# VH-VL binders against Uncharacterized protein C11C11.01: the designs that were tried, part 1

Scores and structures below are computed, not measured.

Target 1, 160 residues: Uncharacterized protein C11C11.01, of Schizosaccharomyces pombe (q10200r209to368)
Amino acid sequence: LTKLDRAKLEWLIQGLNCEKGSIGNLLCFAVEHVNNHVEITDAFLKEFFNDQPTDDTKVYDDDYINERGEKKLSLIYLMNDILFNGISGTSLVWRYRFSFEPHVERLLDDLYLFSKRLGGRIKEDIFCKKVVKVIEVWKTWIAFQEETLERAWRNFSGNT
Unless a header shows other numbers, all headers, positions and changes below count from the first letter of the chain; antibody chains are not in Kabat numbers.
ipSAE, averaged over its two directions, is called F for ESMFold2-Fast, E for ESMFold2 and O for OpenDDE. V2 adds 0.75 times the mean of E and O to 0.25 times the DockQ between the complexes of E and O.
[cut] marks letters that were taken out.
The coordinates of atoms that the task and the answers printed are left out; those that the model quotes come from them. Centres of patches stay.

## First folded at step 6 (VH-VL; framework fv_bepranemab)

Design s1 (from c1 with heavy chain Y100S E101Y)
Fold by ESMFold2-Fast, scan of step 6:
Structure s1 (fold): chain C 160 residues (1-160), chain A 119 residues (1-119), chain B 112 residues (1-112)
Amino acid sequence: as target 1 above (160 residues)
Amino acid sequence: EVQLQESGPGLVKPSETLSLTCTVSGGSISSYYIAWIRQPPGKGLEWMGYIYYSGDTNYNTAVQSRVTISVDTSKNQFSLKLSSVTAADTAVYYCAKGGSYPDSYMDVWGQGTMVTVSS
Amino acid sequence: DIVMTQTPLSLSVTPGQPASISCRSSQSLLHSDGKTYLEWYLQKPGQSPQLLIYEVSNRFSGVPDRFSGSGSGTDFTLKISRVEAEDVGVYYCMQDIQLPYTFGQGTKLEIK
């Protein structure tokens, strides 16, 4: 990616939220720059695992935790859209799948552990239900190894 | 500052469906859940269920087969429908807002609406 | 479901004297996030419930400092250091760690 494209990617990631338009903007960038799928996936992973407060207090209060939860969900929604709202049978699907596949178990494990840090059972329940919906899509299309997806599904759905 | 107000029929006949409305004013419903809690005369509080701004619901197993909670975002209104009512459903019904950031505790409650189930 | 048991069910106190209400849960209310999900609500006669205490010991905004909560695991206490006439009502403990959320039976506080 050019210096300007890296700046745009970082800007899009920092502004990413769960709204369709927000996700769509980053999806368009990922499609336009499919030849740079490794660098884009690396930026995704860096943000996904960036669980440090940005303010001077470095406090893990409920506001921070809730904001991190929404960011992680928006990234997972983006990942889903990259894999399934792209053009089936093109290099886009296989390139991004290849880049994400080694990290799927780690991402899902992180999400499950993170769900336990949310302040209250209702927030945890809602978060888990949102993740279950994505996992069910991945299971239906056999996007990743069945064992990994089934284990995650059981964890998030409460059927452990 | 968010305020909640319940409204309902006051009297419902046995076997009918009870329909209640909770109107939200003074702020957005986004990032909050709205719960329904009831209190039979002279008895304690019973949590009925909730709905989050996303439309996700969860119901108390004691009433799960009979209860439906829904939202009309254009009117900032939430509704509770309880089917096949009996005298045991006679209660004051409250809607309550659970916080977005500070946790699941219910910090704002409506004034409550009395529902009597009688023929 | 988690069962919440309050003792006593009724309490009568002289103004200015302390009051203590106990709440016991059938399971630990300690979550893996390190928080304990126990709340106290007060319902004054003819009024809606109001939040007093959340996460065992945190006073909600505007709640007088004479109210304090303590406890851990399954045993919790609400204390009023000096009861005032405005404190009359029914006190409920509540757990919100497990759905469905459950309340204690309530403790009625009366003035002698």
Scores: ipSAE 0.031, ipTM 0.599, lowest interface PAE 5.8, mean pLDDT 85

Design s10 (from c1 with heavy chain Y100R)
Fold by ESMFold2-Fast, scan of step 6:
Structure s10 (fold): chain C 160 residues (1-160), chain A 119 residues (1-119), chain B 112 residues (1-112)
Amino acid sequence: as target 1 above (160 residues)
Amino acid sequence: EVQLQESGPGLVKPSETLSLTCTVSGGSISSYYIAWIRQPPGKGLEWMGYIYYSGDTNYNTAVQSRVTISVDTSKNQFSLKLSSVTAADTAVYYCAKGGREPDSYMDVWGQGTMVTVSS
Amino acid sequence: DIVMTQTPLSLSVTPGQPASISCRSSQSLLHSDGKTYLEWYLQKPGQSPQLLIYEVSNRFSGVPDRFSGSGSGTDFTLKISRVEAEDVGVYYCMQDIQLPYTFGQGTKLEIK
């Protein structure tokens, strides 16, 4: 990516939220720059795992944890839209699937562990239900390894 | 102190949509959920669903295809809509406030409103 | 769905005597946060349900100490150390660990 495109990508990622328009803006960038799918995936992963370290002696604001949860959900929604929605060409699906594939297990594991950091059963239930909906799409289309998706589905749906 | 009050039509014809309102007074809706629970005559309690103050909902699988719970924060009101009603939907309908995170117990209940499905 | 089963379905107690109600869940109600999500509600005749006990053994504000809850995993008990006339009604256990949240079928308590 050019310096200007990299700056635009960073700006879009920092502003990303769960609103359809926000996700759509970054989806358009991903489609326009499909040849740079590895770099875009790397930026996605950097933001997804950009959490403050766990410290039992430090009090983290609920606002911080809630904001991180929304960011992780928005990234997962973006990933789903890149793979399935707004397809403008056949190269979009396979290129991004290829770049995400090595990381999907650790993304889902991180997301499940993160759900336990939310401050309550209701927040956890809402978060997990939103993730389950995405996993069900991925299972239906066999987007990634069946064993990985089935394990994640059991974890997030409570069917262990 | 938060108080809840249900209101509804009392009588609904089969196949129509039942619409109920829960009005909240004495406090804000900004840190709890509102649940709907029903009780058919002579039977036990059945949880129907909840809406969290963020607008997120969860429904009982048995009714999820027919039920919608929504909130109007400007009016401090919650609504339940249940489509395609039958005699089996005849019940007293309660709204109840779930506690603040992390606990989800229902500490405040409305008085209930009787709904009869009959032609 | 988690199924909640109460026994007995009804009981009659002489005033001042103890009462005991059991509740069994089809799955463990212990969450990974270390809490067990089991509640007891009382519905007095002609009234709305009211919360008695949450997280197995915690009395809600204003609930007399003659009420106590105990249990773990899948087996829970509500005890009333000495039943008073005002305790008549239907008692329900409830789980809120897993959606959909579910109630037991209820236990009717009457005074002899």
Scores: ipSAE 0.171, ipTM 0.697, lowest interface PAE 5.5, mean pLDDT 85

Design s11 (from c1 with heavy chain Y100K)
Fold by ESMFold2-Fast, scan of step 6:
Structure s11 (fold): chain C 160 residues (1-160), chain A 119 residues (1-119), chain B 112 residues (1-112)
Amino acid sequence: as target 1 above (160 residues)
Amino acid sequence: EVQLQESGPGLVKPSETLSLTCTVSGGSISSYYIAWIRQPPGKGLEWMGYIYYSGDTNYNTAVQSRVTISVDTSKNQFSLKLSSVTAADTAVYYCAKGGKEPDSYMDVWGQGTMVTVSS
Amino acid sequence: DIVMTQTPLSLSVTPGQPASISCRSSQSLLHSDGKTYLEWYLQKPGQSPQLLIYEVSNRFSGVPDRFSGSGSGTDFTLKISRVEAEDVGVYYCMQDIQLPYTFGQGTKLEIK
């Protein structure tokens, strides 16, 4: 990626939210720069895991936790849209499946653990329900290992 | 402060669909959920389900196939629809609000509306 | 579903005397976040339920000091230090750790 493209990618990631237009802008960038799928996936992962604390006693207020949850959901929605386009007929975008595949288990594990940090059972239920919808899409398309997706589906849906 | 007011038909025939409305006043519908709770005459409280402002819902599995909760943000209204009613659905129906912190306890309740299912 | 069991189902108290209501859950209400998701509601005759206590022991705004909640895990207690006429009604414990949320059967408090 050029310096300008790297700056644009970072700007798009920092501004990403769950609105269709926001996700669509970053999706468009990802499709346009598919040859740089590794670098784009790395930037995605860096932002997704950006809340790993460096201090054991670090505490986040509820507003920060809610904002992190929205960011993680927006990234997962983006990932789903990228993967859907690749599976549904945008041939070159399949490269993102290759880049994401090694990380899908740890992404889903992170999301599940993160759901327990939300400040209430209603918040946790809503978050998990939104993740379940995405996992169900991935299971339908067989986008990743069946065992990984089935385990995640059981965890987030409460079916064990 | 937020206030809730239920309204409905009062009398519903068996096999028909019960439709109730909860009107919110004194504040905006944001960052909280509305739950529906019912109480049959002489019995305890039964949680029916909730809807968050975003439209996300969750229902008690005992009524899940018959119940639908929805929100109309333009009217500041929530609704409960319960299909295929029987005499067992006769109860006072309440709507109640839960907030962000904590988002699970119900600090504001409507006055309740009595629904009788009979022919 | 988590089952909530209250004892006694009814009690009569002389004004000014204490009252105690117990609530037992079929499984622990302690969440991994360290909080215990147990609430107490009061329904006065002809009125809607009102919140008294949340997270086991936190008194809701406007609730008199004579009300207190205690307990842990599966065993909880609501105490009224000096019962007044306005305290008459049905008391319900509730868990909100797991959907569907469930209430106890209720305890009716009457004045002698």
Scores: ipSAE 0.013, ipTM 0.597, lowest interface PAE 7.1, mean pLDDT 84

Design s12 (from c1 with heavy chain Y100R E101Y)
Fold by ESMFold2-Fast, scan of step 6:
Structure s12 (fold): chain C 160 residues (1-160), chain A 119 residues (1-119), chain B 112 residues (1-112)
Amino acid sequence: as target 1 above (160 residues)
Amino acid sequence: EVQLQESGPGLVKPSETLSLTCTVSGGSISSYYIAWIRQPPGKGLEWMGYIYYSGDTNYNTAVQSRVTISVDTSKNQFSLKLSSVTAADTAVYYCAKGGRYPDSYMDVWGQGTMVTVSS
Amino acid sequence: DIVMTQTPLSLSVTPGQPASISCRSSQSLLHSDGKTYLEWYLQKPGQSPQLLIYEVSNRFSGVPDRFSGSGSGTDFTLKISRVEAEDVGVYYCMQDIQLPYTFGQGTKLEIK
């Protein structure tokens, strides 16, 4: 990626939320720069695991945890959209599947552990149900290893 | 909100190539697919094909040998070309925006442009 | 290709009375993700088609609750509980589970 494209990617990631337009903008960038799928996936992973405050006034309070949960969900929704945006008409999506595959287990494990930090049964249940819906899509498409997805499904659905 | 508008010649002679343009406004074309659907006078809807922002296309087998759909992201335009036209190609042509998988329903449609194939 | 068959091809309804339109697919529209990929579109006279219902029974934004969809597998129904003058037009079912996406032949709804 050029320096300008890298700055644009960083800007899009920092502004990412669960709104369809927000996800669509970053999805657009990811498809336009598919030849740089490894670098884009790396930026995605860095943001996904970046759950520490950047502002000295921020702490790990409920508001911060809720904000991080929203960001992690937006990234998972983006990942899902990248994997399935061209399933009928393009093979380019397989490059992203390839770059995400080595990290899926640790992403899902992190997401499950994070769900326990949300501070409240209702918040945890809502978050877990949203993740289950994505995992069920991935299981249907056999997007990743069956054992990894089945374990994650059990954890998030409460069928341990 | 995304808006679509078709434009074309209105009248095309048999054996010539029909060229239509779909202009997108109010949003990014790189986040969705665009489909072309046609409707002969007094008849039903026929799905012709789609294009993703990547340039990848899929066509209805009934018109596959004659149809080409393309995108020009710099102009926010999609184009449909249909070669070797006959009277059977007389129809209103629509472009429509579809969602990302699995949401393939078409939530935004252009107003349609009438194409008559006549000598 | 999946063939979509609608019945009836036309119906005339007195305002305030219910209407029912059937759609049958040549193959199941149920995906293993649990979703059934059937939509209903309405084309009012002189207008473009508009989305009414997606995934069998979900009303699209702004669609009145007098419209309801039901069904499973290969047999689907669109119901209008109380037909209003603005509901006149041609109704189409559509599947988008398999390419090429296909429409039913359409059902024309008229007011008596």
Scores: ipSAE 0.000, ipTM 0.447, lowest interface PAE 22.2, mean pLDDT 82

Design s13 (from c1 with heavy chain E101Y)
Fold by ESMFold2-Fast, scan of step 6:
Structure s13 (fold): chain C 160 residues (1-160), chain A 119 residues (1-119), chain B 112 residues (1-112)
Amino acid sequence: as target 1 above (160 residues)
Amino acid sequence: EVQLQESGPGLVKPSETLSLTCTVSGGSISSYYIAWIRQPPGKGLEWMGYIYYSGDTNYNTAVQSRVTISVDTSKNQFSLKLSSVTAADTAVYYCAKGGYYPDSYMDVWGQGTMVTVSS
Amino acid sequence: DIVMTQTPLSLSVTPGQPASISCRSSQSLLHSDGKTYLEWYLQKPGQSPQLLIYEVSNRFSGVPDRFSGSGSGTDFTLKISRVEAEDVGVYYCMQDIQLPYTFGQGTKLEIK
């Protein structure tokens, strides 16, 4: 990516939320720059794991945790859209699947542990249901290792 | 101070759809969830499900195939629809609000509305 | 689903005497966050349920100190140190650690 493209990518990631238009803007960038899928995946991972210590802040911690949950969820929605919503008519599955594949276990484990930091069973349930929908798509299309996806599905759905 | 009020027809014929509304006053609906709980005459409390203002729901598996909970944020109203009713659905229906940390418990309940399934 | 079992189902108490209600869950209600997700509600005759106690032992605002909750894991107790006429009603324990949330069958408290 050029210096300007890297700046645009960072700006799009910082502004990413769960709204269709927000996800769509970054999806368009990912499609247009498919040749840079490794660099784009690296930026995704950097933001996904960019968690600040929040241990001693009560109300601020809850607000921060909620904000981080929204960001992580928006990134997972983006990842799903890159892989499976044939938006551009271009096959991106081969390139982005390979760059994401080494990290999928870490991402799902992080999301599950993160769900336990949410304040309240209803917030946890809402978050887990949203993640389950994505995992079910990945299982249907065998996007990643079945054992990894099955374990994650059991964790997030509360089943064995 | 948030207040909840249930409303609905009170009498529903077998096989029809029960439709109830919970109206919220005195506060914004964006900071809590609304649950529906029912109580058949002389029996205990049964959780029906909940909804968050975003539209996310969870239903008790016992009624999951027949129940729908929805929200209209412009009217500050939550609705419960229960299809294919039978005499077993005769109950007082409550809506209740539960919060997030630190107030995840159900601290405000509506007065309840009695629904009788009969011809 | 987590099953909540209350004993006794009914209790008759002379005014001024203590009352004790037990609640047992089919699974532990202790979460990894260190909290135990058990609540007690009271339904007075002709009224909606009202919250008495949350997280096992915390009295909700306005609840008299004659009410106390205790317990851990799967076994919980609600105690009233000195029963008053206004305490008549049905008491329910409830878990909110796992959806669907579930209530005990209820314990009816009557004055002799």
Scores: ipSAE 0.005, ipTM 0.567, lowest interface PAE 10.2, mean pLDDT 84

Design s14 (from c1 with heavy chain Y100S E101F)
Fold by ESMFold2-Fast, scan of step 6:
Structure s14 (fold): chain C 160 residues (1-160), chain A 119 residues (1-119), chain B 112 residues (1-112)
Amino acid sequence: as target 1 above (160 residues)
Amino acid sequence: EVQLQESGPGLVKPSETLSLTCTVSGGSISSYYIAWIRQPPGKGLEWMGYIYYSGDTNYNTAVQSRVTISVDTSKNQFSLKLSSVTAADTAVYYCAKGGSFPDSYMDVWGQGTMVTVSS
Amino acid sequence: DIVMTQTPLSLSVTPGQPASISCRSSQSLLHSDGKTYLEWYLQKPGQSPQLLIYEVSNRFSGVPDRFSGSGSGTDFTLKISRVEAEDVGVYYCMQDIQLPYTFGQGTKLEIK
């Protein structure tokens, strides 16, 4: 990616939220720059795992955790859209699947552990249900290894 | 600082829909949930469901086919609608705020509103 | 659904004497996060329920230190070291590990 394109990517990632328009903007960038799928996936992973040190106040910790949860969900929704909604009928989907596949297990493990940091059981329940819906899509389309997705589904749905 | 107050009709006829409102004051409706709990006269507490400020809900399976909880952020209000009511739905209805870290315990409760189902 | 069972259903205590209330759950309330999701609420006559204890043994803000909670897994106890007149009411245990959240049937505490 050019310097300008890297700046645009970082700006889009920084502003990413769970709204369809926000996700759609970054999806368009990912489709337009599919030949740079490795670099785009690296930027995604950098932001996904970008957990800052927490302050020692309860109020700060709760706000920080909630913001991180929203960002992680928005990234997972983006990933889902890249794989399934953005490139219907084209071979471009395999490029992003290829770049994401080595990381899917650690992404799902991180999301599960992160769910335990949320401020309250209700927040955890809502977060886990949102992740379950994405995992169910991935299982339906056999996007990744069956064993990895089944384990994640059991963890997030509480069927153990 | 947050306070809750329930309101609604005191009397509802069998087969009709019960509609209750919970008004929030003293704080922003962000990053917490509101639950509805009911208590029939002389009996214990029954959890009915919750709504998170985002609009996400979960309902007790005993009432899930009849209950709807919603939020109106512009009015700082949450509502409960319970359809096809019977005498068994006669109870004091409470709304309660929860979602305090690390637990989902309910730390603020409204005063409750009595609903009688009779003809 | 998790069933919460309280014993006794009622008790009468002389002022200044201790009181003990038991709560049993039909399955473990220990979550995979290492926390046990058991709470105690008090409903004074004519009033709304109020939170006394959360996560088995943690007193909520403003709750007197004469109240203590203990237990693990499926068996829990609420103790009042010296009962006062203001402690009269119905005590409920509650689990919030699994939806739907469920309450015990309540224990009525009266002064002799």
Scores: ipSAE 0.015, ipTM 0.612, lowest interface PAE 6.6, mean pLDDT 84

Design s15 (from c1 with heavy chain D103S)
Fold by ESMFold2-Fast, scan of step 6:
Structure s15 (fold): chain C 160 residues (1-160), chain A 119 residues (1-119), chain B 112 residues (1-112)
Amino acid sequence: as target 1 above (160 residues)
Amino acid sequence: EVQLQESGPGLVKPSETLSLTCTVSGGSISSYYIAWIRQPPGKGLEWMGYIYYSGDTNYNTAVQSRVTISVDTSKNQFSLKLSSVTAADTAVYYCAKGGYEPSSYMDVWGQGTMVTVSS
Amino acid sequence: DIVMTQTPLSLSVTPGQPASISCRSSQSLLHSDGKTYLEWYLQKPGQSPQLLIYEVSNRFSGVPDRFSGSGSGTDFTLKISRVEAEDVGVYYCMQDIQLPYTFGQGTKLEIK
């Protein structure tokens, strides 16, 4: 990516929320720059896992945790849209699937552990319900390894 | 502090849609969910579903095909609609505030509104 | 759905004597977060239900210390050490670990 494109990507990631238009803007960027899928995926992962303090003496308030939850959901919604709603064919789907695949288990594990930090059963239930809907899409289309998706589905749906 | 008040028609004919409202006063609706619970005469409590201010809902599977819970943040009101009612839907209907910060226990309840389904 | 079963369904107690109500769930209410999601509610005659106990043993604000909850897994108990006239009503246990949330059938406490 050019310096200007990297700045645009960072701006789009920082402003990402669960609104359809917000997700659509970053989806459009991902489609237009499919040749740079590795760099775009790396930026996605950096933002997704950017939720731990370096200073253990600082306390995360509830507003911070809620904000991080919305960011993680927006990134997962973006990932789903890249895989299934891109305007280009096999090159978009294959390249992004390829770059995301090594990280899917880690992403879903992080997301499940994060759900327990939301500070309430109803917050957890709502968050998990939203994630289950995405996992069910991935299971239906066999987007990733069945064992990984089944374990995640079991965790997030509360079924054992 | 937060107070809840149900209102509804009292009498509904079979096959019609029951509409109830829950008015919230004394606090912000953004930090909790509102649940609907009903109690048929002489029977126990039945949880029907919940909603929080963002519009996210979950319903009891026994009624999910007939029930809709919605929120109007501008009026600080929640509503329950139950379609195709029968005599089995005769009950006192409660709205209750549930916390989502430690657990989902329901710490504030409305006084309840009696709904009779009869022709 | 998780089924909650209470015993006894009805109980008569002389004022000042203890009372005990049991609640059994069809599956464990222990969550992976280490908490057990079991609550007790009291419905006094002509009134709305009110929260007594949450997470098995935590008294809600304003609840007298003569009320205590205990148990683990699938078996839970609510105890009143010295029953008073104002304790009359129907007691319900409830689980909120799994949707749909479910109540026991209720235990009616009466004064002899």
Scores: ipSAE 0.013, ipTM 0.599, lowest interface PAE 8.2, mean pLDDT 84

Design s16 (from c1 with heavy chain D103E)
Fold by ESMFold2-Fast, scan of step 6:
Structure s16 (fold): chain C 160 residues (1-160), chain A 119 residues (1-119), chain B 112 residues (1-112)
Amino acid sequence: as target 1 above (160 residues)
Amino acid sequence: EVQLQESGPGLVKPSETLSLTCTVSGGSISSYYIAWIRQPPGKGLEWMGYIYYSGDTNYNTAVQSRVTISVDTSKNQFSLKLSSVTAADTAVYYCAKGGYEPESYMDVWGQGTMVTVSS
Amino acid sequence: DIVMTQTPLSLSVTPGQPASISCRSSQSLLHSDGKTYLEWYLQKPGQSPQLLIYEVSNRFSGVPDRFSGSGSGTDFTLKISRVEAEDVGVYYCMQDIQLPYTFGQGTKLEIK
């Protein structure tokens, strides 16, 4: 990616939320720059695991934790859309699947552990149900290793 | 202030499906969940399940195979359907509103609707 | 499932006297968030249940201060300092920490 494109990617990631328009903007960028799928995936992972407050005025409290949960969900929704909605009509879907595959287990493990930090039973349940819906799509299309997805599905659905 | 009102048939035949509606007035449905609780004559309260405004549900395992709770956001209505009813399903059925944390308790209840399962 | 057990099943109280109702859960109701998910509801004759106490000891809006809740872990108590005629009904404890949510079997309070 050019320096300008890198700046645009970082800007899009920082502004990412769960609105369809927000996700769609980053999806379009990911599709347009599919040849740079590794660099884009790296930026995704950096933001996904960025769990420390970035501002001296922020505290590591319920508001911050809720904000991080929304960001992680928006990234997972983006990942799902990249794999299926933005590229499913082309021969290039394998490129992002390839770059995400080594990380899917640790992403799902992180999400599950994070769900326990949301500070309430209903908050945990809502978060887990949102993640389950994505996992069920991935299981249906066998997007990743079946054993990994089945374990994640059991964890997030409460079935053990 | 939010108010809830249940409605449905007073009498249902064994093996049929019971259908109840909870109508919400006085507030936005996006800020709470709706639960269904029943009470057989002379007995205690049994929680059946709840639904978030998003349509996601949780059910009591005792009735999970027969119960469906749904929401119609355009009408501010919630529905409970219970299939294959028997005399054991005879009860007063309540809908109740609960918030999200920190206020997850059920602070508003409907008046209840009596359902008798009899031939 | 968490089992909620109330004692006594019924009690009769002279107006102005105190009343005490106990509730025991089969496992701790303390969540990792530091909150204990225990509530008390009152069902007056012919009426819907109404919330009295949430999170063990917090009175819901409009509930008279003669009602108080206490307890921790698995053992909880609802106390009425001076019973009035309007307090007649069935009292239920409830846990909402674990699905399915469960109620105690109820305690009927009557005036002598």
Scores: ipSAE 0.262, ipTM 0.716, lowest interface PAE 4.2, mean pLDDT 86

